# VH-VL binders against Protein ULTRAPETALA 1 (ULT1), part 13

Target 1, 237 residues: Protein ULTRAPETALA 1 (ULT1), of Arabidopsis thaliana (Mouse-ear cress) (q8gza8)
Amino acid sequence: MANNEGEMQCGSMLFKQEELQEMSGVNVGGDYVEVMCGCTSHRYGDAVARLRVFPTGDLEITCECTPGCDEDKLTPAAFEKHSGRETARKWKNNVWVIIGGEKVPLSKTVLLKYYNESSKKCSRSNRSQGAKVCHRDEFVGCNDCGKERRFRLRSRDECRLHHNAMGDPNWKCSDFPYDKITCEEEEERGSRKVYRGCTRSPSCKGCTSCVCFGCELCRFSECTCQTCVDFTSNVKA

## First folded at step 15 (VH-VL)

Design y6 (from x4 with light chain H33Y)
Fold by ESMFold2 at other seeds, look of step 18:
Structure y6 (fold): chain C 237 residues (1-237), chain A 121 residues (1-121), chain B 106 residues (1-106)
Amino acid sequence: as target 1 above (237 residues)
Amino acid sequence: QVQLVQSGGGLVQPGGSLRLSCAASGFTFSDYAMYWVRQVPGKGLEWVSSISWSGGSTYYADSVKGRFAISRVNAKNTMYLQMNSLRAEDTAVYYCAKEYERDSNEAFDIWGQGTLVTVSS
Amino acid sequence: QPVLTQPLSVSVALGQTARITCGGNNIGDYNVYWYQQKPGQAPVLVIYRDSNRPSGIPERFSGSNSGNTATLTISRAQAGDEADYYCQVWDVSTVVFGTGTKLTVL
């Protein structure tokens, strides 16, 4: 059944109905829009996948190119590499969708709207390094009072601050790096703690371009904690 | 020594057919995508067709799609271009080429010497 | 597919610097490749991914790419540099060459 009001409402939330016209594989989910996408290698052929676009600016690709691909939630850059375009590093132009039967690069579609907005806002909020990778906010609890304090993970330096705080069993409110606070400061309301700036799965603690143990933005080869040791041992140094 | 040796060109009437060959030596032929690029005398380069390492995927420029067929026989280290329904605008020197590196899809480092195809007007 | 526009010809005095341009809308968002072709010969790759030289290409060849223009630069031009030069990009699933530039060394 045709639902023009329902389609307009979904388009009003993320995209207008006409912005998605003639795209192949469109599926409007509860908090995302999904489309068929692909990437072409003349060596290996076309890799075909499904792209999910989130209002947070996250882009997730589930590969359909080989049965048994174990990593279902690839970034576009990882998908580009997966398709055999390892050295290109131009995913906005190399990952395509089908519009009117023709391959159209992501850079010429509306599908990057939220990604671009997220990258712009991340740059304004923090150093430009955070514009490419944006981890969800995390919380660290005070050893003295039990209050949790919010850490923003927008840059390598900020990720380091959070990493060090998580590894410190004696961490206190007075150790908070963003403001001079004590245990007397109010904790965030519980309802506000659910807003972390990223909607991706809690099973992966790292950035969008990492193995589930983390990534080089949030893991440090000189650190001796088990999490960083595990990451370092699982990647080629 | 890495080498691509071409053959099979010549003169043909419009509507006719030719098959070009490109024989490879000095590298593992079955690891690479292979390409045909043509050049009209006095004009620039134009990509014509490409074929995946196994031959399982083929790609064509719009100007030749449906008329040309690229193929390869890895056991013979040879790639082919079957050209049918030839037109005067297909007159060109045809080069075969190898992709620049095993996982690269963007550049060509080894080229054949070219084969002239002339389609009489 | 995009059109990569190059000047038809460029002249340079022996020992001077030549610059050959490749124009395309937002070409800076693409990887650009450059080929040298001498009369009667197959092309030779001289620059890959905007600014890198393959083995055997002298350092006086360099490349840049930003905005709407990619540029091949040949410093200390030699008689042997006289050739046709083509830029090239990958466009979605196809290969696109520039219109070509004849470099004359005076």
Scores: ipSAE 0.661, ipTM 0.860, lowest interface PAE 1.3, mean pLDDT 80
Fold by ESMFold2 at other seeds, last read:
Structure y6 (fold): chain C 237 residues (1-237), chain A 121 residues (1-121), chain B 106 residues (1-106)
Amino acid sequence: as target 1 above (237 residues)
Amino acid sequence: QVQLVQSGGGLVQPGGSLRLSCAASGFTFSDYAMYWVRQVPGKGLEWVSSISWSGGSTYYADSVKGRFAISRVNAKNTMYLQMNSLRAEDTAVYYCAKEYERDSNEAFDIWGQGTLVTVSS
Amino acid sequence: QPVLTQPLSVSVALGQTARITCGGNNIGDYNVYWYQQKPGQAPVLVIYRDSNRPSGIPERFSGSNSGNTATLTISRAQAGDEADYYCQVWDVSTVVFGTGTKLTVL
């Protein structure tokens, strides 16, 4: 192991001081760097918030413009939407930070370093047949209580779990494959059902705008359900 | 009938002031951001200023910041542009514009007829 | 603050296809809008978010956007298409228009 991997990582190790120079609202936490950020809608004005950057690649935004408790956290895409830019879907360019007194989009800052690295790791972990694919997280509703549970669709095995759950008319919270839960567990709030793990990637032939209608990761040639049969019939080898 | 009717243009000396008006009808004026866009005769379009639905937020191009002031009175369905310290380069046709409903964040669908402002001695 | 560069003029024969480009660094990362402006008139929105048409805009108008170039395509050009065309993006908190292209239908 290298020296960097042999020590616990903390927020002060995420960026060089020079990389954060002149950036407004820098706050170094236990395992994150936090900065002031915003998103502008000419209809509603500037939404101002705090962006947290994690070594995992996670990005979390908290702002007062979102109805809810102090612990409500948004992805940058959700923040863009709730700031009044509902159709733009360009958060890297529309969410800004203040550097030297000027609004600078996230895409032109170092703050996306770990997010971009995590996206590459996600692409590699999804590779099972040489093609880079990314699928958004999906939700499956419990037949008993109606609560929805988040499924990750990052590998063929995870896609199979989701596919099987969607095909089960009696699927329940207790059938959730990632954790031991029951209907008593709180479901993810509706405002937090943001799509994760999906990029607008040309390598995923079935995914467009973070919506997947089918691809070779999530459709199975041996399955007789109509969705898989339709996809398989339309795909050339 | 959705329309924006403009007034207030004309000839002004350098350093002078004008106030442009934009009267709206046929839509709920107070639901939308409103915009001023100008065009030097024979040249291209330039965004000048924007104002939020309530008037609580205003935005300006760098070329006019500190000299122009956008405002609105929703009870009168009217937006204004106060132009001060006018320069020769402010000579243009000024259009008011409304957000496009299907893409209200970034585009404009209804424009006024334009009003010419000429700044010369 | 991005600069959106368009050719000064484009000519097209009646019934042929015209292509008007809008160049900008990484313009593919923006939503691009296109406006048509005839002499003495206010602009009219013809394409929104890269490739969508507002109601009333003929399907012979189409758009694309990738890399450093957005393109407005007008198939089966008609005399009435003769106009100035502007691309436009939203950048952070400002609106940026392209330099404009005069389309001449011969």
Scores: ipSAE 0.650, ipTM 0.856, lowest interface PAE 1.3, mean pLDDT 80
Fold by ESMFold2, fold request of step 21:
Structure y6 (fold): chain C 237 residues (1-237), chain A 121 residues (1-121), chain B 106 residues (1-106)
Amino acid sequence: as target 1 above (237 residues)
Amino acid sequence: QVQLVQSGGGLVQPGGSLRLSCAASGFTFSDYAMYWVRQVPGKGLEWVSSISWSGGSTYYADSVKGRFAISRVNAKNTMYLQMNSLRAEDTAVYYCAKEYERDSNEAFDIWGQGTLVTVSS
Amino acid sequence: QPVLTQPLSVSVALGQTARITCGGNNIGDYNVYWYQQKPGQAPVLVIYRDSNRPSGIPERFSGSNSGNTATLTISRAQAGDEADYYCQVWDVSTVVFGTGTKLTVL
C-alpha cells in the first residue's frame, strides 16, 4: 500500500487551527507552515528567524543574521550553532517559538510532529521487508557511454554503493552492483526517469548525492558536509 | 590572574536602591557574557541577570524584571547591577560571574567574591 | 522554569564513593553542570555538559545524566570534598540551579 503521510501537500492541512493557537508569526504557505522562532545566546542576544515546517519532516530556518550563507537557509542544529550556542547541541530545547507571549522550546510544541514521524521511519536498525523506508532514488552516469543507471537507496548497503559510485570518476556500466550489465543495455527513458523517495532539501549544501533529513541510513560518519554533521548531532540529541 | 572584584553592597530600606559593581581583570572582558547570581544566606543559588558582550542584550529572572537593570562599560572592564524598588526577598549575597568559554553560555567558570545586600527596615 | 531537586544532605565515609543526584523531568534532555561551594566561598565549576571536567578538577569527580536523573559521583572521598553541591541547566533563555546538597565526609 502507498504511504499516505507524504500525499498531503497543502500547508493549511498540516495543523489544526487550535494547535497553532496564540503562536506568533504564523504564515501558511502552499506546502508548509511558517512561524517565528528564535534561539537565545546570552553572549550575542536573541537570534530571531522564521521556521518552516514541511509535511516531509523537513525543518528550514531562514535567519537574516546569517549573511555568510549561500542560500540563507539553516537546519535547526545549524541555527542553534550560528546563534552562538556552538557546543550545546540541544536544538529541540534551545530553539523556541512564542506562544501566548512566552518562549516555548520546539520540543514542547506540535511543530515537531512531522519531523518526529520522519525520524521514526529513518531510525530503523534493520532492513526487514515489513519496514517501509522512503529514500530518493539516484542516477549515476557511466564514464564511457554517458548512460545513467538507477540506484535504489533503500538500505544502508544500497546507500553505500551509491555513495561509492558517485565518488568514482571512472564508474562504468559494468560496475553496476545490482546486475551484470554493459553499456549495451538500454538506459531508462527520460520520461520514465523519476526520482522515487524523498526530495533533496534546498538547505543541504554538501553531500547532494544522498539528501534525506532524519535518515541515518543516508548519512556516513566519514562525510564532512554540514548536513551529515548536523544529522549525527541531532540523532544523538 | 583572572579575577572579578565586586563592590557596592550594604544595608538599604525597602523601596530603596543600590548599584553593584564587578571589575574584571586578566581576560578580554568584551569577549564574554557576564552574569549576576544571588544566594540567600543559608539557601541555594539563583540566577538573576545576564548581559551580552556589547551590552546590547539583557536578560532577567522573573523575580527581578522591571526592578533591576544590568549594564557594562567595556572600556572600564566593569559590569553593574542597578537594583531599584528593593524588597526584603532581595536580601542575598550577590555574585558576578563570567561565562565558561568552552561551553557556549551555559556555565560559569570565574566568580566574584560575593557582595551582601541586606534589605531591612 | 523546571525545578531541579537534590537531596538536602549526603554522607560518605572517608575513602568511599559519594553520589549526589539532581532530579528533573527529562533532565537527560539537558546539559547538566555541577558546582562545589565551600563555606564563605564562591562556587567552583566541577563538571560541565554532564560528564566533562574543567582543568584542575580531579578525576575522582565524574558525572552522568539520563532519563530523569543526573548524578555527580565523587570517588575516594577526601575531607576537602565536604561542601555544598549544586546542579544547573540552561532552560531556553534562563539558568536554573538545583536546590543544593550538603556533602558531609565522615
Scores: ipSAE 0.647, ipTM 0.850, lowest interface PAE 1.3, mean pLDDT 80
Fold by ESMFold2, look of step 16:
Structure y6 (fold): chain C 237 residues (1-237), chain A 121 residues (1-121), chain B 106 residues (1-106)
Amino acid sequence: as target 1 above (237 residues)
Amino acid sequence: QVQLVQSGGGLVQPGGSLRLSCAASGFTFSDYAMYWVRQVPGKGLEWVSSISWSGGSTYYADSVKGRFAISRVNAKNTMYLQMNSLRAEDTAVYYCAKEYERDSNEAFDIWGQGTLVTVSS
Amino acid sequence: QPVLTQPLSVSVALGQTARITCGGNNIGDYNVYWYQQKPGQAPVLVIYRDSNRPSGIPERFSGSNSGNTATLTISRAQAGDEADYYCQVWDVSTVVFGTGTKLTVL
């Protein structure tokens, strides 16, 4: 559709360029990464498809092995069954991608990162309702003027925008995702900057560089909740 | 009765060729993948090759790729293993096997009687 | 590349319980199959998909699989259980057998 710097950066938002190294069929979309995938049946042969990985944790597979297939979007489990593996129920190890010319099961790739994080949050949501502690805001400094701009960190998508901005050494006020601003806009008062990430803990050192989802502690170095562990793992990707 | 009857083994010199046969009866042969598994005398089992129901897809262990060719003729209820460029380490009892259920990539429920292949000078 | 490691031998007294292990990294994430092989015979399937018995296999045979270890359990061992036992998994497009265990009934 268009030459857009956002489309050029989508792989860096979801996965680092080196994490996708040597994968076959990589296409980076506006809000997903797509790769060639497959599932092997010794009875029917290889079923080949396209796997899309979304920041929400959704995984979508479009099968290309049979022309005219009316299954436009399959889950990995449905794709495993579609390939002729109806009772296996091990799609993480049976669905593969090609890395360096070799079939590699999804369970041994970075491609399940967002699915695993989403699954853990869903389990906690079913277990715990309301009262989850979340980060409020974090700041990113402009490379040109030095002014800091406030990022909201209340969803996984907003956290990814903040993470990518922190990882961009050339980030500018004009790159601000929430409003069209320039270096001419006034920055936040210094007194507001001490509340990064936590509602009630101005001394929380972990929150100045991270987010917390669903725990009362905001210090990642001491926090063992799965939300904090998942976020730390995600920001390294 | 469900049965796999093998033939075609024997003694061959290194670099030689041999063709194994596996004749099926008692089931719809064309519905199933078929397999070759070998066993060096006194040693464990090693998968060699597999062929899809139609013969359209074949799979090989790394140790035999480029030297062995699996095939089938569904009208004859027979599977074959063409073994070329044979080496001493190919000496083994070769079994043909049928997959356990209609579902793919499962266990092997019916095995042939085994055919000895000896590669020696 | 994957290796499924089994003990070379296991001994069990008549009437006692034998346990044969199959070790592999994250083998609990695979479906595991077990075969019994007596001298001069083809293998016979005794357990499929970790813990299921084919028709004709006594209930004394059971299986489990978690973490890095799958286990074949033979309760009330009989003389006829003396055999070699192999575990097996599917690794993407390949079939991998374990190294094999000789079960001796004393």
Scores: ipSAE 0.605, ipTM 0.847, lowest interface PAE 1.6, mean pLDDT 78

